# VH-VL binders against Matrin-3 (MATR3): the designs that were tried, part 12

Target 1, 76 residues: Matrin-3 (MATR3), of Homo sapiens (Human) (p43243r398to473)
Amino acid sequence: RVVHIMDFQRGKNLRYQLLQLVEPFGVISNHLILNKINEAFIEMATTEDAQAAVDYYTTTPALVFGKPVRVHLSQK

## First folded at step 5 (VH-VL)

Design ha3 (framework fv_traxivitug)
Fold by ESMFold2-Fast, scan of step 5:
Parts: C-alpha cells; sequence; structure tokens
Structure ha3 (fold): chain C 76 residues (1-76), chain A 125 residues (1-125), chain B 107 residues (1-107)
C-alpha cells in the first residue's frame, strides 16, 4: 500500500508537490522523503488506494515541478 | 516487555515430523512479521521461514521448502513451524524472532529486534 | 543468494578498538544490522540500520556502511564484549541474509 515516487527534482514545496500527486486517491497514512536521493514513499490507508494512484499515472504523466516522475507500487 | 518463548524441540528420527511453537507476549503480535532462524551446533545463523502479519505471505529458505510450514494464530499470540521429512542436517537450535521495520527508512528493510532463547531439535542419523 | 563475508575471528586487547567487517556486493545500498551472541544464549540486536543503537546498547558500539563493506566498531573493548557477531541484510528474494559470523576474542 505504499506508492514509490522516483526521479523528481528538489525545490520549494517538494513535500506538498509529492503528496498532491497521491492525495486524490485516498487517505495518506505516512510518508518518507529521502534526504539525498530523489525518491519518496507514500503509504496509503489501503492497498486499493495505492494501486489506484499507480494505475492512474500509468497513462497520465505525474509531474513534479513540471517534470515527469516515475510512480510505482512499492515492492519489498 | 517483549518476550518470545519457543517450545517443542526434541529428538526425532530421520523422516519424522515435529511442530515447534513460539509464544509471544508484551506487544501487538498481529502487527509484526515473524521469523524462524536456526543455528546448527557450532555453526552460524540461518534464516528458515518468514510470515507476514496476517499470515497471507510465507517465505522459506530453499532447503526446507515443501517440508516446513510456517503458520500463526494471532488470537493466541502464537507462531508455529511444522517440520516434515526431517533430515540430520535440520539438527539445530530453532529461534523465534520478531521482524522489525522502521518507517524512518523506506519499506522493506527488516531486522530482528527480539529473539527467543531457542529450542533444540536433534535429528538422529 | 546474496553472500555476506565476515572474517572468522578478530582478536583485540582490552581498551582498544575492534572492527568487524561485512563484505557484500553493493552492501552500502542496503541496511545492515548486527547481532551479538554469547555462548548458550540467543542473539541480541546491537546495531541496526547501519549505525543506530537499540535502547540499552552501550555507545561503544557503532556501525558504518558504504560501497561493498559494512563495519561494526566496538570502542574501548571490555571482556564482556567477547562473543560471536553476525551482520544481516534483508533482501526481497531471500528475506534475511546473515554473514558467517566473527568470533571476537578479548585478550
Amino acid sequence: as target 1 above (76 residues)
Amino acid sequence: QVQLVESGGTLVQPGGSLRLSCAASGFTFSSYWMTWVRQAPGKGLEWVANIKQDGSEKYYVDSVRGRFTISRDNAKNSLFLQMNSLRPEDTAVYFCARGYKSYDYWSGYYTLDYWGQGTLVTVSS
Amino acid sequence: QSVLTQPPSVSVAPGKTARITCGGDNIGSKSVHWYQQKPGQAPILVVYYDSDRPSGIPERFSGSNSGNTATLTISRVEAGDEADYYCQVWDSSTDYVFGGGTKVTVL
């Protein structure tokens, strides 16, 4: 139930930009934005919410600061 | 006060079966992955089996796959290892351990933060 | 299976520093955990997530992890630190992977 976002650039309001990609799909339980690599993990309340976000960005570009980023369902 | 207490270890003939139990207390058992780790006399630690919080996912080291079954009963705070077709090479102290994942790090990085004292299984040749 | 390589033994004088290495391909990209096991006892977690310490573990225990080598460092070694030490990583294909263990002798 964790959405993995990769390849974003850092900038003002990064946290806000990342959470906004996922917030329309359900309740966010936790998030982790890594300090030195451009990756983030956003835990949704349900696996279905996380999958819905990932499915949506399979056909619709996910943009952070106007640049495309990769969105996947997190695997162990 | 986290406690894990293993039981069931005994002498078994090759080809025999044995069920190990682990009684957990002092934490919300249903919220943790649980693991069995073994150690042959005078040897190092070897992971055996791992089970997800709700029992929906189970993983085994190759040498025991098809012979061992990990299971749990969350209502009784208990973890089990059913061992079938036992071999002399399965002789070891079997430890029950709690899987811990810090959410300060990304998901999937597990450590074993609490261990039981172990139960000895001897498979005679 | 990922293979973690530890030296079989390390000898250290009291009050000196012991360093135990754990070698593995790209191990610096993984989280490394360290266990201490005394004879006849269960292992206990002494360092986790490369460099953090569980409550109750002395600050003399520290860790690092970069490139192909993780290291457990025991400063101001005491006789009570004599034990076997195991490194461990988690891998999605093999779950828990342990090193072969290092026997630390305080002489």
Scores: ipSAE 0.000, ipTM 0.600, lowest interface PAE 14.3, mean pLDDT 83

Design ha4 (framework fv_ofatumumab)
Fold by ESMFold2-Fast, scan of step 5:
Structure ha4 (fold): chain C 76 residues (1-76), chain A 125 residues (1-125), chain B 107 residues (1-107)
Amino acid sequence: as target 1 above (76 residues)
Amino acid sequence: EVQLVESGGGLVQPGRSLRLSCAASGFTFDDYAMHWVRQAPGKGLEWVSTISWNSGSIGYADSVKGRFTISRDNAKKSLYLQMNSLRAEDTALYYCAKDYTDIDYSSGWTYFDYWGQGTTVTVSS
Amino acid sequence: EIVLTQSPATLSLSPGERATLSCRASQSVSSYLAWYQQKPGQAPRLLIYDASNRATGIPARFSGSGSGTDFTLTISSLEPEDFAVYYCQQYSNWPPTFGQGTRLEIK
């Protein structure tokens, strides 16, 4: 139930930008941003919510600060 | 000289609560993520929880989700762990640890460059 | 979660000998691997970060190597104070995980 976001740039309000990508799909339980590798892990309340977000971004570009990022389901 | 001093541990019965504190000094507390790491008697290290410099990013080990809450007070240079619904399996020495990451980066976590001496939590009937 | 397996569980050596400790990850952690030393009754101490960088104040006899899934901590010539438990830790993938430890003891 964790969404894994990769390849974003750092910047002001990064947390807000990342959370906005998944908030439409359900309740967010926890999140973590890894600054060394430019990756983030966002835990959703349900596995269905996480999967819905990942499925949506397979056909729609996920943008952070106007630039595309990768969105996958985490292996934990 | 970086120092981290934990307190609040003790002996409690299953189902009860404890609040751990960590007092930091010798570095700019507001610039770094902080962690709680525990070690059961005779066992290895287990990461428990992480909080970023501004409390914007928080994470928990699956074993403690819904029961533990991490928080920080930057003005007091203190880190906290509220532990509810304690189980025998939570018995451990609890360490406060400083993350290497700096505010110049986005919130995150890496490795733990300084550790406190730990505070002992024993959960038994 | 990524599982880190350390070997051997216990290594018995004498002062002056070379120690080689292994840490294997269940999937690639690139170079995002740290090593810690823990003496009885004491908190862990950072030795190595980013697989091969020695932390401040750590003697030159300690060195780290490896990338991906296979990592090694080497102590070139053991001093009496080096007999301790050693842990590896990855910070490539959430959640952060530790190996089970290798105990280095006097023969």
Scores: ipSAE 0.000, ipTM 0.642, lowest interface PAE 11.7, mean pLDDT 85

Design ha5 (framework fv_ixekizumab)
Fold by ESMFold2-Fast, scan of step 5:
Structure ha5 (fold): chain C 76 residues (1-76), chain A 122 residues (1-122), chain B 112 residues (1-112)
Amino acid sequence: as target 1 above (76 residues)
Amino acid sequence: QVQLVQSGAEVKKPGSSVKVSCKASGYTFTDYYIHWVRQAPGQGLEWMGVINPSGGSTDYNQRFKGRVTITADESTSTAYMELSSLRSEDTAVYYCARYTEYDYGSSYFDYWGQGTLVTVSS
Amino acid sequence: DIVMTQTPLSLSVTPGQPASISCRSSQSLLHSEGKTYLHWYLQKPGQSPQLLIYEVSNRFSGVPDRFSGSGSGTDFTLKISRVEAEDVGVYYCMQSTQLPYTFGQGTKLEIK
């Protein structure tokens, strides 16, 4: 139930930009934004919510600071 | 206690490949990134690449791209670094190291494996 | 790639005397989130590197207070106020602001 976001640029309001990608799909229970390799893990309240977010961004570009990022379901 | 235990020393011929293992214990393997750093005899440290054990995403130093492959096996809590097309210049001690990464927290290499000497000679 | 340059490459110090090692980066190590990812490691003979100082000035647990780090931007310094025999080894500065992570060439500290 964790959404894994990769390849984003760093900038002001990064946390806000990342969280807003997934909040339309359900309740966010936790998040972890890594400092060095541009990856974030956002835990949704349900597996279905996480899957819905990943499925949506399979066909719709996910943008952070106007640049496309990768979104997939974490193994954990 | 956190430990990273690496496989033993190897002697390889030029043109062959080597696969070094790094077995983690004492923590949740998927919570920390594993990096690989090498050191040629009498030389400094050189970063090779990183793996996120959760999902298996990797990034490599361009100097090794095409020759290095880093993998992780969650079931055994083991990371691997495979280097192909070995040259004498690849003779080095290869280290795995755990890297702390989290929002608001400190980031650094905290635990290192003991190192694996790989000697490339005919 | 960010190039890290250490000076001196070697120094020999009488026990109890101070030592100072400089590290310069080819570009600023200040990350966009406001942190500076400059770290110091010590490699004792025959051992793996060990963390001394992280993020410019923070001592890692168990590291004696005779070790201190300072600096900003592109210029950083590691100081040992009173060198002891166990301080022998090679000191490396490292940046993790940007991939690929890079190390200085190392400074060998020997006891006279």
Scores: ipSAE 0.005, ipTM 0.624, lowest interface PAE 11.1, mean pLDDT 84

Design ha6 (framework fv_satralizumab)
Fold by ESMFold2-Fast, scan of step 5:
Structure ha6 (fold): chain C 76 residues (1-76), chain A 125 residues (1-125), chain B 107 residues (1-107)
Amino acid sequence: as target 1 above (76 residues)
Amino acid sequence: QVQLQESGPGLVKPSETLSLTCAVSGYSISSGYYWSWVRQPPGEGLEWIGFIYHSGSTNYNPSLQGRVTISRDNSKNTLYLQMNSLRAEDTAVYYCAREYVDYDSSGYTYYFDYWGEGTLVTVSS
Amino acid sequence: DIQMTQSPSSLSASVGDSVTITCQASQDISNYLNWYQQKPGKAPELLIYDASNLETGVPSRFSGSGSGTDFTFTISSLEAEDAATYYCQQYDNLPLTFGQGTKVEIE
């Protein structure tokens, strides 16, 4: 149930930008933005919510600071 | 199931550029994971060199600042390491390894799960 | 960089003995520490992850504990096949860093 976001640029209000990408798909239960690498993990309340976010961004660009980023389900 | 196999020149002269390859089988490198290079001088400990994520994003050990490039060729399922300005101190066994990374509400997990057999690189005149 | 210091650098013990290795981090790394085993001429193999979790397929005689800056790795009943060098590794911050290794010899 974790959405993995990659290849974003760092900047002011980064956390806000990242959370806004997934908020429309469900309740966010936790998040982790990695120090020193441009990757983040956002845990949704349900697996279905996480999958919905990932599915949406397969056809719609996910943008952070106006630039495309990659969105996947977290690896096991 | 997953296998990594390094190959390289064996002997390199000081000031030259080292080029190593790591052929991966049993898993598509474009499908996931972080793919890393780690080296070990003879009789010494392990030093992490850097990694490349399946997307192409890279991070490198600051101690090797500006000398190292990690890349991949998804069509060949192969990883590459280039290191320039070689010195005798760069003599080591070079490993490629897969890095597992996972996150959940209880924490963050990160470890090397598969390693190649290693390739010895000797830097000598 | 986070420095990892292992103790001892080497030890000799007999089959059936309990062996303890320690690892100290130069700063708090929570539980973000792994232990690897490396036999001569071979690549390292993961034994313990997240300070205390046993990797699948690894014998139960291996265990890890600790958090913060002080970590312990124990082999409860040493086997001949356990002759190897053992490394701790932190992943709290980049660059990833390893301890200098502890060589375990069977007498």
Scores: ipSAE 0.006, ipTM 0.663, lowest interface PAE 10.4, mean pLDDT 86

Design ha7 (framework fv_cilgavimab)
Fold by ESMFold2-Fast, scan of step 5:
Structure ha7 (fold): chain C 76 residues (1-76), chain A 128 residues (1-128), chain B 112 residues (1-112)
Amino acid sequence: as target 1 above (76 residues)
Amino acid sequence: EVQLVESGGGLVKPGGSLRLSCAASGFTFSDAWMSWVRQAPGKGLEWVGRIKSETDGGTTDYAAPVKGRFTISRDDSKNTLYLQMNSLKTEDTAVYYCTTDFTEVDYGSGTYRYFDYWGQGTLVTVSS
Amino acid sequence: DIVMTQSPDSLAVSLGERATINCKSSQSVLYSSNNKNYLAWYQQKPGQPPKLLMYWASTRESGVPDRFSGSGSGAEFTLTISSLQAEDVAIYYCQQYYSTPTFGGGTKVEIK
């Protein structure tokens, strides 16, 4: 139920930008942003919510500060 | 360059009080979570407590041995962290380090941190 | 609190040889939801503050030489220095941040 976001660039309100990518798909129960390696883990309330976010971004570009990022389902 | 400079250490008698300061520069202090870690002479490291940024609630947490005696506070306008130590005991004798983790964010239930930058430390000696 | 135990207490290694330091936690520090081990390693030289070497068990801090590597998962962790240099003489500490932070007792690395 964890969405893994990678390859984003730094900028003002990064946390807000990252959370906005998944917020439309359900309730966020936890998040972890690794500032050193440009990766984020966002735990959704359900596996279905996390999967919906990942599925959406397979065909729609996920953008952070106007640049594409990678969105995958973490299975750990 | 990130710098943390502690001051205020010294010799104090058991039952006394002392206030430590940590002057921060080279990063956005107001966004950083700050901790105090101590080290008794010739011994290992012991976490004392931490204070979150105001945007993350500004709350404090303390290790059991200092709970109720020590208070951590911050003044973001001065980029300064404080440790107010009351009812000092001989076992509080240690070098006190100011530490930060402004480069890592974790909002999960395991909200504790590793410490990426450290000051040089200030020695507190509690003896009769 | 989670208790951290390091072994050995001290280690003498020849220059250019491998140094291995072990760290054991009294309970797992692996968070299953993100698959991260909440474990860090520090280096402390005499008269100096500790310096962060490693976090998330195996991620090297910026500026730390690649001869330092971390491994392990759950409750058993290892810090390896593949080719000991003179500047690596120090006391090394592991730290968990899965709960209230606790440190291992330290391992002193010296030149043989």
Scores: ipSAE 0.000, ipTM 0.618, lowest interface PAE 10.5, mean pLDDT 82

Design ha8 (framework fv_bexmarilimab)
Fold by ESMFold2-Fast, scan of step 5:
Structure ha8 (fold): chain C 76 residues (1-76), chain A 128 residues (1-128), chain B 108 residues (1-108)
Amino acid sequence: as target 1 above (76 residues)
Amino acid sequence: QVTLKESGPTLVKPTQTLTLTCSFSGFSLSTSGVGIGWIRQPPGKALEWLAHIYWDDDKRYNPALKSRLTISKDTSKNQVVLTMTNMDPVDTATYYCAHESYTEYDYGSGSYTYFDYWGQGTLVTVSS
Amino acid sequence: EIVLTQSPGTLSLSPGERATLSCTASQSVSSSYLHWYQQKPGKAPKLLIYAASSLQSGVPSRFSGSGSGTDYTLTISSLQPEDFATYYCQQYGSSPLTFGQGTKLEIK
């Protein structure tokens, strides 16, 4: 039920930008933004919510600070 | 050495505007990840966050007080100024400014922000 | 807003004893955003622990923090006379940034 986001740039409002990518698809139960690599994990309330977000961004660009990022379903 | 010091009037009349200045040394507000917050503490009560300003001029205010608060910085003078309008006796408190350590790296759902250095505080009494 | 409730309000102990101070959040907050401060009478607060369990540089190793979700704990393994103070927890997992009401640690 975890959405994995990769290849974003750092910035002051990074948390806000990352969460805004998935908030339309359901309730966020937790998240982790890694300090040393440009990757984040956002846990949704349900697996269906996480999958909906990933499916949406297969055809619609996911943007963080105006740049495209990669969005996948986590294997963890 | 990081130091901060609050300055401003110690006595304010009801309905007046309070202006407090935080003067600091040992760091620059042009440095990425640096911010200054204002926190107050009424006598015998808990700490209450008021506002903060960051290196990129981003400003955040406590929603309960937002309409009364303005925060600004003068990076060249190493100063941050807080103004609070329409002072009331209930606003009597010790006002602190503090260095905020926000990094470009977020961790978790909120702000990776904590107050690692504080000014000594200035007691502001609101009375007629 | 997230309300932080600290318990007990006052804790009376003797030097050498272990102190355990609790902080409970009204809703889950990531441990990364839970911090602890010490305040002595007439003085500004001092950061002790950040991100629930990380010891601030210069703080004695007898202080430790733990917890996750809604329940957080500050532990002082063997109280020294200078440790008798008021302790506050703080969160910024959700705006606005809030502090607990404090636990006063007083000498028995």
Scores: ipSAE 0.000, ipTM 0.602, lowest interface PAE 11.5, mean pLDDT 83

Design ha9 (framework fv_ixekizumab)
Fold by ESMFold2-Fast, scan of step 5:
Structure ha9 (fold): chain C 76 residues (1-76), chain A 125 residues (1-125), chain B 112 residues (1-112)
Amino acid sequence: as target 1 above (76 residues)
Amino acid sequence: QVQLVQSGAEVKKPGSSVKVSCKASGGTFSSYAIHWVRQAPGQGLEWMGVIIPIFGTADYNQRFKGRVTITADESTSTAYMELSSLRSEDTAVYYCAREYTEYDYSGTYSYFDYWGQGTLVTVSS
Amino acid sequence: DIVMTQTPLSLSVTPGQPASISCRSSQSLLHSEGKTYLHWYLQKPGQSPQLLIYEVSNRFSGVPDRFSGSGSGTDFTLKISRVEAEDVGVYYCMQSTQLPYTFGQGTKLEIK
């Protein structure tokens, strides 16, 4: 139930930018942002919520600071 | 105090697998990444891989991909490293190490603050 | 992969004298966020490595002030202002700027 976001650029309010990508799909239960590898893990309340976010971004670009990022379902 | 306690020494035959455990205590297990580093006798340190326990996400050094699997059990605060298809050159002390990975506005921490005691794995016929 | 090279590979120091260890990386360790992820560890005989210095120049908790780190980009130095018997062991630099994390080959410090 974890959404894995990759290849984003750093900037002020990065956390808010990343969380905004998944908030429309359900309740966020946890998150971890790894600045040095430009990856983030956002845990959704349900696996279905996480899958819905990933599915949406397979056809719609996910943007952080106006630049595209990759969104996948984390292995777990 | 933070402590990482590893399982005991193992002697294995070539071609077999070994699974080493690393139990964390004295802190919050879920807020840290757990890395595995090995050291062959008389040699330096080599990074093998990492897991973020709360998410179950692991990444591996390409040298070990296909042979190494890192897992974690949050309920017991324990990380595991399994190495398969063992060869004599896999004889080494295997360490787990904790890395602080929390983000904040001032940046992140990315160093191994505490290490396990090490587990000697000997591969011989 | 980033290659880390330490010099010297070994040194022998009289107690109370200074020691200096160099670490060079094959590419800059400066991350986009403005931090440099270069760290120093000490492995005493028969023990696990222990953290001494993180992010170039910050002493880890409990590390004596006689240890200091400096450098930028690709060239880094660990200095011990006055070596004591308890400092014997192998010193390693490590970069965590990018995966895979890599270590220098180690510098063995001995007391004369």
Scores: ipSAE 0.015, ipTM 0.684, lowest interface PAE 6.5, mean pLDDT 86

Design hd1 (framework fv_ixekizumab)
Fold by ESMFold2-Fast, scan of step 5:
Structure hd1 (fold): chain C 76 residues (1-76), chain A 126 residues (1-126), chain B 112 residues (1-112)
Amino acid sequence: as target 1 above (76 residues)
Amino acid sequence: QVQLVQSGAEVKKPGSSVKVSCKASGYTFTDYYIHWVRQAPGQGLEWMGVINPSGGSTDYNQRFKGRVTITADESTSTAYMELSSLRSEDTAVYYCARGTYSYGSGYTEYDYFDYWGQGTLVTVSS
Amino acid sequence: DIVMTQTPLSLSVTPGQPASISCRSSQSLLHSSGKTYLHWYLQKPGQSPQLLIYEVSNRFSGVPDRFSGSGSGTDFTLKISRVEAEDVGVYYCMQSTQLPYTFGQGTKLEIK
C-alpha cells in the first residue's frame, strides 16, 4: 500500500508537492522522503488507494516542480 | 541465503572500459540498494556510487562522475558497474554491496552494507 | 566530504586481551532524523569486508558479543573485549550521514 515516487528535483515545499500527488486517492498514513537519493515512499490507508494513484499516473504525467517523476507501487 | 556473485577478474589496457557484474540472489532484488566500492592494492576502501534497482535511480561519487555508470537489470537480478577511460590508478578490487533502508520516524535512508560480493580484480596495464 | 580518521593504524594484541579502535569524523554524524550513521567493518585477509556494527552500537547478525561500539557526534570507538585469532584483519569505520560515503584509513589488528 506504499506509493514509490522517483526522480524528482529538490526544492522549497518538496514534501507538500509530493503529498499532493497522492492526496486525491485516499488517506495518507505515513510518508518518507529520502535525504540522499531523490525518492519518496507514501503509505496509503489501503492497498486500493495506493493502486488507484499508481494507475492514474500511468496515463497522466505526475509533475513535481513542473517536471515529470516516476510513480510505482512499492515492491515491499 | 543472501548472495552477491560478481564476474571474474579482468585485465585491461589504459584508455579502455570495464564492466563488472553483480548477480543478487536470496532476496527481492528491488527492495535494496546496490553500492559499488573499490580497493586499490594495499589501500583502503573508496565508495563509487549506488543504484536503486527499482527504477534505476543512481548517485555517484563526484571524483568518478563522467566515467562511471551503474545500471541494473531487474529480470536477471544483476547490477553492473562500468568504468571508462581506464588508468593504471584504477587497478583495484571492485566490490558490490547491498544497502539497507527502512520506513518510519528516525530512519529515513539507505545506510549500511550488510552483504558484500566476493570482489572483482581489475588490472590496468599496458 | 566528511573525512574519517582512525587511530591507531596498526595494533598488535596478545590473545585474550582487549583491543580498542578509535574513529573521528571531521563533522558531526548526527543526522536530522536523530540517528547517527557510523558503521564498522572487518576485512579478514583475502576476503571481502563484512559488517560488524551498524549505527554506532548495533551488532550485526552473527557477530559475537565481545564486539561493541560506542560514541556520538564526531568520536566513536570499537572495542573487542577479548581478542581471538579469528579477529585478525583490517577494521574500517564508515559514515553514511551524507554523500559521498567515506571510510577511515583502516586499522590492522595482528596477534602477537
Scores: ipSAE 0.018, ipTM 0.738, lowest interface PAE 6.8, mean pLDDT 87

Design hd10 (framework fv_bexmarilimab)
Fold by ESMFold2-Fast, scan of step 5:
Structure hd10 (fold): chain C 76 residues (1-76), chain A 127 residues (1-127), chain B 108 residues (1-108)
Amino acid sequence: as target 1 above (76 residues)
Amino acid sequence: QVTLKESGPTLVKPTQTLTLTCSFSGFSLSTSGVGIGWIRQPPGKALEWLAHIYWDDDKRYNPALKSRLTISKDTSKNQVVLTMTNMDPVDTATYYCARDSYTYSSGYVSRDYFDYWGQGTLVTVSS
Amino acid sequence: EIVLTQSPGTLSLSPGERATLSCTASQSVSSSYLHWYQQKPGKAPKLLIYAASSLQSGVPSRFSGSGSGTDYTLTISSLQPEDFATYYCQQYYSSPRTFGQGTKLEIK
């Protein structure tokens, strides 16, 4: 139930930009932003919510500060 | 199914360079957060980490051996190569490659554990 | 470098007994970065427990891990014949990545 976002640049309001990508798909139960490696993990309330977010960004670009980022379901 | 396998010479002479290849299947080094590590084990001794490389080409080396080690990857071939210069009899060991992995749970990331290992290849250094 | 010291070096027990293996770090580590491996003679190590207490998929529930700071423990509640092996702890809280010297669990 975790969305893994990668390859973003740091910037003002980074947390807001990242959470905005997944908020439309359901309740966010937790998040972790790893600024040093430019990765974020956003835990959704359900696996279905996380999958919906990932599926959406398979065809629609996910943008952070106007740049595309990678979004996938966490490996584990 | 995840598999890894080490290949390279099993006998090396002192002062020579050792080149080992890790070939893997069932996953890609394009996957964010995944890496390959090299670990060795001299006969009857403990495990010693040598180096690892991540999906984004970040490379880390054991400081005790850093001047002798080079790690590289070919993501399209599913291969990672380790090179170790100036081999000595004390470098005789079984050399393993292993997948470096992570798990996210409830706002907590557990990482840098080896979840799948190759079978190992014994490299003997002698004249 | 962080040195991991495992005790005892050898533990001799019979099937059905409880095994308790210790791993002590030379300085405090986060439990997130403390992992346990099992190695049988002539075989590669296998991941048993990651992040001190999380059981790897496919590992029997008789295995458990606990600990924080400098002191970590691997417990096997009722030994099976296949559990006699060498066990290693590992950290990557601080570079370099290090392993303990191992505890050999042998049949009494």
Scores: ipSAE 0.011, ipTM 0.647, lowest interface PAE 9.5, mean pLDDT 85

Design hd11 (framework fv_traxivitug)
Fold by ESMFold2-Fast, scan of step 5:
Structure hd11 (fold): chain C 76 residues (1-76), chain A 125 residues (1-125), chain B 107 residues (1-107)
Amino acid sequence: as target 1 above (76 residues)
Amino acid sequence: QVQLVESGGTLVQPGGSLRLSCAASGFTFSSYWMTWVRQAPGKGLEWVANIKQDGSEKYYVDSVRGRFTISRDNAKNSLFLQMNSLRPEDTAVYFCARSYYDSSGYTEIDYFDYWGQGTLVTVSS
Amino acid sequence: QSVLTQPPSVSVAPGKTARITCGGDNIGSKSVHWYQQKPGQAPILVVYYDSDRPSGIPERFSGSNSGNTATLTISRVEAGDEADYYCQVWDSSTDYVFGGGTKVTVL
């Protein structure tokens, strides 16, 4: 139920930019941003919410600070 | 007003030791990563070391690792740089700088938003 | 080790635009910050995260970053803008890297 976002640039209000990508798909229960490797893990309330976000971004580019990022369902 | 005031810079001989201090005011010192940046005479800026809010993580540029130790005293709003085995190439103005951190829980910092005026360290015989 | 390349100097007439470049391999995938330093003074942050400005920095200062080049642009240059300018990035392998600096002269 964790959405894994990769390859974003750092920027002012990065947290809000990342959370905005998944907020339309459900309730966010937790998040972790690993600035040193440019990866974020956003835990959704349900697995279905996380899957909906990932499915949406397979056809629609996910943008952070105007640049595309990778969005996957976390394996671990 | 955010203020950072460095002190301790002086002339020391090669192989000597020196401790620099930085007095912080105008902000919650314990909530920020702190950094030392140096500038050799007529040269550019070089990052030296940074320290996490609680002192649990410290990072150094390769050329000073094992010789310099960064530390802080949050009760006294003070940052320190202990410099041992000093070399002529350590001659520089040493700046204390406040590091930006994100409230989202980042453990790293990206840039320096406030700087002190610096303190000159000269390593020469 | 990544190196950031800046021109040593830029000359600009008052009221014109100065452009200071910062070259680095794939720098457009990093966040670039810019500092202004006047003789005998501490550096001051003028642009951060490629294009954002701190409170108190005039709108004449702007930034961009793409590909292998980041640029600090100072429009309608004033005599008081004469200073050394440094770009800076953070990288997981090097931590903090500064460019060599560019001396902007307003003539």
Scores: ipSAE 0.012, ipTM 0.678, lowest interface PAE 8.4, mean pLDDT 85

